# Designs tried in a protein design chat: VH-VL binders against Vacuolar protein-sorting-associated protein 25 (vps25). Part 7

Target 1, 194 residues: Vacuolar protein-sorting-associated protein 25 (vps25), of Dictyostelium discoideum (Social amoeba) (q55gd9)
Amino acid sequence: MSNQVFQFPPYYHKEPFFTIQPILNTRKKQFQMWQDLILQYCRYYKIYELDINESIKSNSVLFNNEKINRKLSREALKSIIDDIIENGFAEWVDKEKEKEKEKDKDNNNNNRVLIMWRKPDEWASLIYKWVADCGLLNTVLTVWEIQNGDDSKKQEFHQLNTTILMKSLKVLEKQSKCQTFSQDENVGVKFFSI
Key: E = the ipSAE of ESMFold2; O = the ipSAE of OpenDDE; V2 = 0.75 times the mean of E and O plus 0.25 times the DockQ between their complexes.

## First folded at step 1 (VH-VL)

Design z2 (framework fv_pozelimab)
Fold by ESMFold2-Fast, scan of step 1:
Structure z2 (fold): chain C 194 residues (1-194), chain A 122 residues (1-122), chain B 107 residues (1-107)
Amino acid sequence: as target 1 above (194 residues)
Amino acid sequence: QVQLQESGPGLVKPSETLSLTCTVSGGSISSYYWTWIRQPPGKGLEWIGYIYYSGSTNYNPSLKSRATISVDTSKNQFSLKLSSVTAADTAVYYCARGDYDILTGYYEFDYWGQGTLVTVSS
Amino acid sequence: AIQMTQSPSSLSASVGDRVTITCRASQGIRNDLGWYQQKPGKAPKLLIYAASSLQSGVPSRFAGRGSGTDFTLTISSLQPEDFATYYCLQDYNYPYTFGQGTKVEIK
């Protein structure tokens, strides 16, 4: 069915999962389990950015289990996110990315987090393979075409977050496999044969 | 890394006490449940009981009157004594580590010894 | 004591086959069920805990499902190393009880 919901793992319904464990080895396992859950949930719903304050305020099901009446504190969630960032699966959103905001009412540092269930290296490999498989090497594509074009419709990176896509193209650029250029508000990219 | 090894006599006479030891290597005995499980020839598995490293025990009611499990943290060992044995106690005896996963709330038998055959015969 | 009944008691299969084994509890045990694999002359090995959680190092072709009283273990594409006897175990209540086992044999 199209109205499917994410299936939470059994440990999501255990009270200790929502309480930061005092023993280091248990806490490491707990944080790994939180990472797996957050990444799987975000992948399922195609969520590339989380707003920490909004998630807590709205009692997001990801962090609030009504069935057992348990939820992560903001401080616990921040600790978990910091661990995910250290592991390379998330980054704090840079305030400079939000240029063109007239009023900065929501001026909290370290509140929005970019979620990367695949690292930029993985996306780079998937995109390059697709370009090669479709015979598009040595042609110019736009970022819009990669994200929204009909040729990419069945690819996992269709509708990929622009920040993550640009990071992935930078990986390829460092490998001399593509060159990016900007034309007005559109970013173009040409992919090269190795 | 963590290894368990059973030891004890392979032959016990009816009415005597069966005594087995499990030696744990590659890891500490502390913070885990340590369990005994047996398997009669050609049959399935039967849980005997466990001991938490602090000394707390729990036993299968069918064996509780005869079974005693003890732990020696200084030797990294735990043992099973089963009194008044009969031919029905002939089985391969396994020791295993039981981990109560505090995050999941479930017991797992994640490391097992190779098993030792104990035959009860006159 | 909670009685665990497995079906079938044995089955014959070929490499590449999809194999499904069932386990039924005499009363509700939530998801407090594990699956163990035992090869001849060897100790059992944990495959699945909490009815559906795959143990680290176990191939993804093994999957557990179920809750309450009815449980299944599925091997999506049987490999030569998978010919073994499989046991379910409930850890909901003492004494912990195993099913009688399902032997998966080569056809």
Scores: ipSAE 0.017, ipTM 0.432, lowest interface PAE 6.4, mean pLDDT 86

Design z6 (framework fv_pozelimab)
Fold by ESMFold2-Fast, scan of step 1:
Structure z6 (fold): chain C 194 residues (1-194), chain A 118 residues (1-118), chain B 107 residues (1-107)
Amino acid sequence: as target 1 above (194 residues)
Amino acid sequence: QVQLQESGPGLVKPSETLSLTCTVSGGSISDYYWTWIRQPPGKGLEWIGYIYYSGDTNYNPSLKSRATISVDTSKNQFSLKLSSVTAADTAVYYCARGWYEGSYFDYWGQGTLVTVSS
Amino acid sequence: AIQMTQSPSSLSASVGDRVTITCRASQGISSYLGWYQQKPGKAPKLLIYDASSLQSGVPSRFAGRGSGTDFTLTISSLQPEDFATYYCQQYDSYPWTFGQGTKVEIK
């Protein structure tokens, strides 16, 4: 309720920030600045998915600066998102389905991107530490309980996007620190001490 | 409040090295492209080169063999050395703050006249 | 190197006049062009960047236009403090290059 609005960095109010730079090394720095802005903005408002077309159509403040009358073009935004994906901080929501459509013919692109200001490895570590600290090792938890339960209410991963949470649990599974299993409509998970 | 101030000798003998320093105050030398530009009396402007605060440089090819720009982040200063000077190097020398790649210049020093004469 | 040609080299004008100066690049530079004002004995001052963007603190009577090879700077109602030399500068390709300048003098 009393939360402050997101504070944009000074370069957000400089016109060249919205113009794709022609020199590769400068463009890499510009794209890093856009990545930092997008990830920090999404972290501040707990935004895990962006719809590229909707963001452009609605003139989202993230990509449209009314004070200086500048906005990112759709093509510029897509280039920036592609770079963020290559850096491991984002991925397309329907990755497999999108690849199939693009390979064969020009079809509807979903244009929805998953934003990960923390990578699945980081969330995995935070979740595992919480489970250990609360004495919940060797007990069964549900995905719902991790996301919405009272015990996780003060944790940063409370109400974490389900796709990111499942990716994080998969990281722990590869480390033999948990095992997931289906329970009717719910996903259960048991965490192990090592 | 960002201010730039050039300093160095006003007279340099032919064949010697011209050495100038720019002191940045009212702001950090970090995060910007620090640039030298010169102007012979009554003539136009010539870009010499820039240094990014990390040490990366780029020079005008016409001056590259003679020009060296360096940065001292602890002193908030950057410097120009131009070797083997001739009368053609007589000019007002400006330091300036550049945006991306030292592309355009929003703050300038007042300029310092360097005369190359015996 | 990209050659920048300004025209005219000088012009005479009166307070209140509309003044237009032009800058031509020897090859396409997109919108990577700045305009500077220089008064006698002073350092240049940035007026316009990216062909048309007004630098903060610069009066709205200054306007830049153009893209590619042809650019203009317009002063819509010349003021006494506007008598100066004006330079364009490209930053599309190294080395950065300036025009030869346009001197705006009292008529």
Scores: ipSAE 0.033, ipTM 0.497, lowest interface PAE 3.8, mean pLDDT 88

Design z7 (framework fv_pozelimab)
Fold by ESMFold2-Fast, scan of step 1:
Structure z7 (fold): chain C 194 residues (1-194), chain A 122 residues (1-122), chain B 107 residues (1-107)
Amino acid sequence: as target 1 above (194 residues)
Amino acid sequence: QVQLQESGPGLVKPSETLSLTCTVSGGSISDYYWTWIRQPPGKGLEWIGYIYYSGDTNYNPSLKSRATISVDTSKNQFSLKLSSVTAADTAVYYCARVPYYDFWSGSYMDVWGQGTLVTVSS
Amino acid sequence: AIQMTQSPSSLSASVGDRVTITCRASQGISSYLGWYQQKPGKAPKLLIYDASSLQSGVPSRFAGRGSGTDFTLTISSLQPEDFATYYCQQYDSYPWTFGQGTKVEIK
């Protein structure tokens, strides 16, 4: 709190942390530690998307440690991100997904990644609980009101990334807990009592 | 069980390259880190560098420009070359094993060779 | 580089004595510290790793303690075979560095 700066864990200052470890069990733990670091850092600064190429090019402090003169290579970072995606905490940014007829292998060459320190189902639960607690079940809310309204100002999902929010609302729709619909330039949503 | 033995010339002339080999017996060189440490007569220990059996290396910055460590898994050996030697490189040279269970918890040397004295003199 | 300073540089002791050697790091190294014993003309032998873990085959009279910057090696009842030079080593960061050594001599 004194500096409002993210405090890196001690292992961030270990030189081997920045080199992909050759022993499988050690590498698994290393990748878990990178996942924890990336997710905690992004949560701290409310970063929902990372640009891999820009992070590397700009020597982002997340991936470049000046104190020990070590930097994560782009290839290492891509491997770590792939692991985070497999664990369900990230996705390559999808700009042409609806037209994709085959697995998008080019996602491994794309440079923007959506970071989800909470998965959509967890956000869904938090949003639904808030709606119920505020007595807003069976009323219409807009996506804008959930993200930017005064009633949500103290909620962790205030200003939540729109893509993640829409994924979360889809989770609730599959549970029959809400219904989304178009409302002019806004998306409306009605949450149901279960 | 596992034993290490250094070999190489005991006398090297100034400006030449010091070349040592460590032979691993009683166990596989695979899946371990292997390191070189030296000790000038009457003085303390100095880490030179390590190699993983796959070829990945790391060196003491003070020696990085002159030191090269290589591994030959088919012979169960790893080697040190130190170029442009001077009298300051006179030392007992040890090879040792690093049991690397976790990169944040294990970088100690559990098995050591007996050491070989290298004297740099004309 | 992290500088490791041992004290004392040497000490004289008798069989049965309790001996304590200290090691200080110039910056925090958590518990990433090992202790080695070296007898004249022999290679160092690992005694303690991770500051306090006893290496298999090492007598229980050897004990390590400490974290951060201050560490100790204690020999609870010195035996004739314990007269040697002892070194601490940090493996928190590269380059790995050793203390200058503490020589335990017979009184």
Scores: ipSAE 0.015, ipTM 0.493, lowest interface PAE 6.9, mean pLDDT 87

Design z8 (framework fv_pozelimab)
Fold by ESMFold2-Fast, scan of step 1:
Structure z8 (fold): chain C 194 residues (1-194), chain A 119 residues (1-119), chain B 107 residues (1-107)
Amino acid sequence: as target 1 above (194 residues)
Amino acid sequence: QVQLQESGPGLVKPSETLSLTCTVSGGSISDYYWTWIRQPPGKGLEWIGYIYYSGDTNYNPSLKSRATISVDTSKNQFSLKLSSVTAADTAVYYCARLGYSYGEWFDPWGQGTLVTVSS
Amino acid sequence: AIQMTQSPSSLSASVGDRVTITCRASQGISSYLGWYQQKPGKAPKLLIYDASSLQSGVPSRFAGRGSGTDFTLTISSLQPEDFATYYCQQYDSYPWTFGQGTKVEIK
């Protein structure tokens, strides 16, 4: 979508959308619709991680529809997220990584989820094409330059989440299209032809 | 059986506003999404926008700056206004209902009304 | 916007023939696709929704298949009333878009 504010689909305003449906075929359709909505919303606002408990507690518009006075229960949201993970568009944030990242927070339970509206394979293809198109094959780039450099400002992966970026570079490494290495405080990467 | 019927002038002058009304019969306009779709002569279909009976709208970006859809639940009607028309806006205009509950397909449709933009 | 491409743009067939029409999306749309039939001078009629679900009142000779980017509409035994233009429509993402149409003509 190219709108200035996210436009919710019509089914977002249907009361049954916020309650797990008992009929299997209806529930499968409902879960697919929730996946599409969550991924499109996160893509629009460049949201790479969701905190389940915080989203519920804050009555996030993604999961709480004030117009019809309906919201997803925490249990319903977790079921939907589990389905999205099974489909390969999300994963639970590593517990150790979460703890290190939030040293001044006392969270015991892991409730953060990484959202991938594009899978690492798709990001890998976009990044590699950009590197080739810009004549940057066989040169060294830093992860920071890919995320924040002037040359990538027009690319969808500009300011891409570091975890997703590293997963995408790993895909390219398995294809022998790049090699990553540590450069002091930065991760460097060299991209190859063929 | 729900039926839809378009009405409005069949001829509009360039630069003026095209105004069409869709009358819903055989059922309530409430609790449904209603939409406008157009088809230029000999060409394909183009979605214009929708409205929920509460007044919420969404538009095709190609027409967003010129299109306004409104609803009047007391008359069981919804309407389209398209401003600053040109010859490119000559088309058959259809109103339709979005599918029940989770549906974003169109059924039923009105018969369509031809609007010609000409001086 | 998602581009919907139909093939063929037109075909000629006889009553009793099996007819297949293809619709291809420029990106993945899951199963969020409908098929419509339009006869000259008439409004389109919904045939299939959610890629494969037959609309009530539509003859069983019409069948939809596919998911992701590739979809087909099949008419197993063409009848005289089936000569029409057929359109696919995606409703995965705004704006909702239609294919250019496939005209099924008499041989």
Scores: ipSAE 0.006, ipTM 0.458, lowest interface PAE 11.1, mean pLDDT 86

Design z9 (framework fv_pozelimab)
Fold by ESMFold2-Fast, scan of step 1:
Structure z9 (fold): chain C 194 residues (1-194), chain A 120 residues (1-120), chain B 107 residues (1-107)
Amino acid sequence: as target 1 above (194 residues)
Amino acid sequence: QVQLQESGPGLVKPSETLSLTCTVSGGSISSYYWTWIRQPPGKGLEWIGYIYYSGSTNYNPSLKSRATISVDTSKNQFSLKLSSVTAADTAVYYCARGRYLYDKGYFDYWGQGTLVTVSS
Amino acid sequence: AIQMTQSPSSLSASVGDRVTITCRASQGIRNDLGWYQQKPGKAPKLLIYAASSLQSGVPSRFAGRGSGTDFTLTISSLQPEDFATYYCLQDYNYPYTFGQGTKVEIK
């Protein structure tokens, strides 16, 4: 029986970590530490999407430290998430609703965020290597089989979020290493040798 | 509201370097991708390249040897330099915002464009 | 580079008409296609992204369809302000490439 509890780093138990620092260089390091924590936590629990409002409302342990009685404000969390997005490790999930908010002249007031502890190019490399190693080049696989099939059970991308998987396949397509066959619910993919 | 404004010389001599700047207001330059697109008179649109606020760039291969895009986050500006210009570089030059990391090819805000004529 | 071909290159239409513009990619681009409207003397404006998603503030008479290689933009009831040139753009692979444009002219 393994212990499945995430181990928080020591800086998570320091009060200033939960207060946005006024000095730019200190804040930059603080935001990098928050990025590292959020990405490591999400990787540990296989969390691909965060609901910002729900995380705050539920006092998620990721953003609320009961031991020191400190928590991130919603504004602080959104500022940190924006920085993570700019670094390429996250993006807002509901693009259609976000664009609807543009009608009200506020495009950056989002609630759900896709978390990518590995960027799509890293997932692309892992998936392609698995396909090649298993002798599946030049065969048709479905997106579902990559995510849920028995052959991928031991792979880190097993049960990978569909949006991230599709972004990763796009990376491979740009490299001429695979081709999708349809844009239907059952997307087929054929992977090619280099 | 986000606004983009191009600035730079309207006339450049052949073999010289074309230099344009785009000033961004009403939004953070660090939240999006920033792109240059051109349109020769009477012709269609051609994508030149983009820059992410961190300095990461990608260029149209047809222009990569001559094009340089740079960003100045302190001024909320990004710029295009195109070297060794010829009459074929005569065009209206637009700056635009690419939305998000994986749909940065959807340009939701544009400058009004600036005509650059290459002539001796 | 992925070549984007629009049909027709120009068309003449009257107010109230249904207008359909086609865009074809030289290879599969999934739904990585946008539609832009350009009025004379003005910058292009994003109408549709991801092949079928309507940009905020764009009238519902504009609709995009398609996936893979064949895409259409439909204007269900043409208005006077819709007389413009329309461009498709693929953002599937670098370089991003535009179609040659379709000019919608007054009949």
Scores: ipSAE 0.000, ipTM 0.442, lowest interface PAE 17.5, mean pLDDT 84

## First folded at step 2 (VH-VL; from p7 with heavy chain Y106W; framework fv_pimurutamab)

Design p9 (at its last look DockQ between E and O 0.57; V2 from the best seeds 0.00; counts 0 for: pae O 2.01 > 2)
Fold by OpenDDE, look of step 2:
Structure p9 (fold): chain C 194 residues (1-194), chain A 122 residues (1-122), chain B 107 residues (1-107)
Amino acid sequence: as target 1 above (194 residues)
Amino acid sequence: EVQLVESGGGLVQPGGSLRLSCAASGFTVSSNYVHWVRQAPGKGLEWLGVIYSGGSTDYGNEFTSRFTISRDNAKNSLYLQMNSLRAEDTAVYYCAREYYYGSGSWEAFDIWGQGTMVTVSS
Amino acid sequence: EIVLTQSPATLSLSPGERATLSCRASQSVSSYIHWYQQKPGQAPRLLIKDASNRATGIPARFSGSGSGTDFTLTISSLEPEDFAVYYCQQYNNWPYTFGGGTKVEIK
């Protein structure tokens, strides 16, 4: 598979793109462009989580363009991420589960963000369609099988982030299209024919 | 007055090389994005490449190996070096400014040179 | 690359008539498209920016519309000086690409 490299759009090579614009309307457009770029990039590489601090420290190509010698500041990136969250394409990752490993003291600063280039309802539709197409309605699947199974390898939701997947399944539950249940260390899902 | 003036066009044999010049007046090349665009006789416009304000360049995929864009800040000019020329390279070559007004939207190619004709023929 | 298809290739009209020119993109380019006018023996001239914004000095009879993949340039009432070739150009993706052009000629 020719390791196709993500192609950045033309505005990625514009110096002003990396400077927060002071005029509201211009800034809105700029932030929309950043949202589009971030979502496209994450979709391409199947990145579901971003760490703001890590992205800045590692000089991520997404936020640091060496070709034009421009990069986003942490503050700028945070502002952009906040906008993406407001638009419903991202959410902060709750630190509570990761508290066991890294004693990093600054509890209050959200640094990790879940990126959703598709909303949970869109994922839900894709998953349900796949289940139906495979003739798996009224059967039980595990979350693991949906994420990692051989049958799902050609699907866009293959290796989908667990948080996003669970949100998507909840959407289907509300539609009475599936029911989730705990099965040992895994979550089982029964899909229903409507 | 803001102006671009191309020069250096002429007749060249296949396999030959040619260097075109674009001289700017009324603005600073190193502070702007300047592009090369060509037009074959009776045909449409074709984008060749760009030199950014920072001095870096990008090209159309078909031109990366044969064409090079550069600039001389002291002369407020940019150049298009063309190597391994082919008959298909026969065209009027334009330089054009992509202007950005700091207050908002990107401008398109707002300033064009008059063009310089390049003929590749045996 | 993004292919821009302009139609019709040639538009024959009389002065005073309305001209409607189409530009279709092979994929979405959002609103990142410009229109240029070119007269014989001259360099292109910028007409419309970002699908719908007239450039400085462009008469009000010129207007642009569209988003995504379908764009239109309209000349409400043709003047003699408007007979020329018109090009659309996208800058949403590398490389920049132009349409094939529409020639507006006098009937």
Scores: ipSAE 0.283, ipTM 0.720, lowest interface PAE 2.0, mean pLDDT 91
Fold by ESMFold2, look of step 2:
Structure p9 (fold): chain C 194 residues (1-194), chain A 122 residues (1-122), chain B 107 residues (1-107)
Amino acid sequence: as target 1 above (194 residues)
Amino acid sequence: EVQLVESGGGLVQPGGSLRLSCAASGFTVSSNYVHWVRQAPGKGLEWLGVIYSGGSTDYGNEFTSRFTISRDNAKNSLYLQMNSLRAEDTAVYYCAREYYYGSGSWEAFDIWGQGTMVTVSS
Amino acid sequence: EIVLTQSPATLSLSPGERATLSCRASQSVSSYIHWYQQKPGQAPRLLIKDASNRATGIPARFSGSGSGTDFTLTISSLEPEDFAVYYCQQYNNWPYTFGGGTKVEIK
């Protein structure tokens, strides 16, 4: 129960998996396999953000297989991440402001990516059901209470990434199932019966 | 012509050992992934293990202690050393090449040998 | 490990008939399934890759479909050489596993 680690799939142990393949059909499958692996790994460890540069520098086991002496280059990882973003399972966290030059002071921050192994629609449904099941409709909760409170400790959204949580609340807000508001440093939310 | 040929099968007593060979032609074993797969008479297929380009290996859980895959690059051949054999190990043993280039496939066994029969009986 | 359950165990059909073979995984394997054909006394032959892609030289009467847990191999009009045993294989999880097979035989 303790000491269990993520079990990598068979294709993680193949040397060509770590080099962008030249044949288009082979590369498309390779990218699908990397997407599946990244999402499963992040779900297993509850990782909502990846820093591309830090992952490469630290030789993260996700992208560095020492048994076969292979790791993704930064360029390969970025290409794979771009594809995951195009498919709607990730997005940049620290995007450039306005004009992009060859080198910016904070280019390191443009390498952070939000990983959405469960989409905001799905989180929204889980949160709303919990609120209804706990008799909390028509009361005010803080975002912190949903995310970190004692009453949510058994819920999958406990300690959910704040950006994803806010996206999930916006889904509910568009459905007229809640209303968010700010007070000082807090974000509050009231959930409605429907 | 690309082919794999297994040899070394035969009758062996329980608790005994046997070494199977897999000779490759038309491709280089050290540049490919070659697997061992077995099939008990009248039964389905069971994956045993693989040797990678760099010489490391992986096995099915049941086989990690009793079976060893090795390679001789000069002979373009692989071997399956089987120890502590049991009646349940009676099967046809195949080697199979994994193909990962070309038509967009991964993890497919495109070339199989004819198999060699191992019988474990008193 | 992932169990692949093939059904039916035996299909008794005549030439020209349509064969439908099922492979069900104990958990999702995405599209990471291959199909093999095996005739008596012969090694398996790669038939369908990644659920739906015919291997080189495989006739168009063979097709595959499915994703997740449920997969189907279809032979649209059986020819005499198609009477064999068919196996599915997954590569989503260690260890690789095969189904128990479906024997397609002459009625």
Scores: ipSAE 0.586, ipTM 0.822, lowest interface PAE 1.8, mean pLDDT 87
ESMFold2 (binder alone), look of step 2: mean pLDDT 90; pTM 0.908

## First folded at step 4 (VH-VL; framework fv_pimurutamab)

Design c5 (from p6 with heavy chain S53R)
Fold by ESMFold2-Fast, scan of step 4:
Structure c5 (fold): chain C 194 residues (1-194), chain A 121 residues (1-121), chain B 107 residues (1-107)
Amino acid sequence: as target 1 above (194 residues)
Amino acid sequence: EVQLVESGGGLVQPGGSLRLSCAASGFTVSSNYVHWVRQAPGKGLEWLGVIYRGGSTDYGNEFTSRFTISRDNAKNSLYLQMNSLRAEDTAVYYCARDLYSGYDWEYFDYWGQGTMVTVSS
Amino acid sequence: EIVLTQSPATLSLSPGERATLSCRASQSVSSYIHWYQQKPGQAPRLLIKDASNRATGIPARFSGSGSGTDFTLTISSLEPEDFAVYYCQQYNNWPYTFGGGTKVEIK
């Protein structure tokens, strides 16, 4: 058993890192640092969704530094997440709209965020290369086999979040490199050469 | 003017101990981050450790058991306690400031002149 | 830890010539690289911060560029005082690490 834990960057131990900086250029650097930290942490532990309320409530080490007695406020975290979304590395998870047909602005529905340390285009390229390298072009694969199969066990996209995987397959479909089709509770996909 | 002045270096025998001092002027050590960096003769720079605003410390993995950083806020000074010294610890030891200015941070903007530690029989 | 590889180890050039120094990281460090100049018997001096921003008082002949794993320090026209050792340093990953240095010496 290994007790491997994420190694935080040096700037994680600086008090100003946890307070939104008033000078624009300093704040831009701060927000880039927060993006880099959040994406690296999530990549290390394979975290594809963050619950903002739960992270703050539980004093997640990602946002709470006991060594310097500083923690990111909920408002600061939301500002940082908004910036990451603008940069294309995150999206709000809209699960409550399906059930409640969200019409009121008082709904705290924006508490879960999808984290994409690799954008769908990058995952698409990695998946397609793997399919080609394994001689699986022109065969039918299931989404489950790509995520959980023995053949993908050593690939970075093994156990990739389903939403991100489907976005990645959509990228390949637009390039005419695959075709997806639904069967019962499973999604099938056939990858094409060139 | 910002100044960092190291002192306390000298010749020590293997297995010995030595305490280095770094006196700061022109800024407050407890409001900033101060690092120790060493350089063996003819070799490159090696980060040793840091003391944070709140007094917490971190060290490079090679130094955690033998070296201790402390400060005296009233004297505006840092210290590096070095124990179980080896020939490989022969180096110039620098203290370096990492100032939060409100405009920028996370770089070593001022360095002391260094103090030479020689570990030899 | 992140390993920074500087190349070449030594550059032998004449005053007035252009110097190009490389720093390669073992994995991405974003743009979180600084460059320092060190003359014999002196402490290092900050030259370039965050890959491309000149520190206060640094002449315009010094410039930095790069992101991810590949970084370059350029001195457009060497002055006599520029013959020194140059180090890159990263702060993206703990612990802080420095490159092995590039010595710019008179030909």
Scores: ipSAE 0.567, ipTM 0.806, lowest interface PAE 1.8, mean pLDDT 88

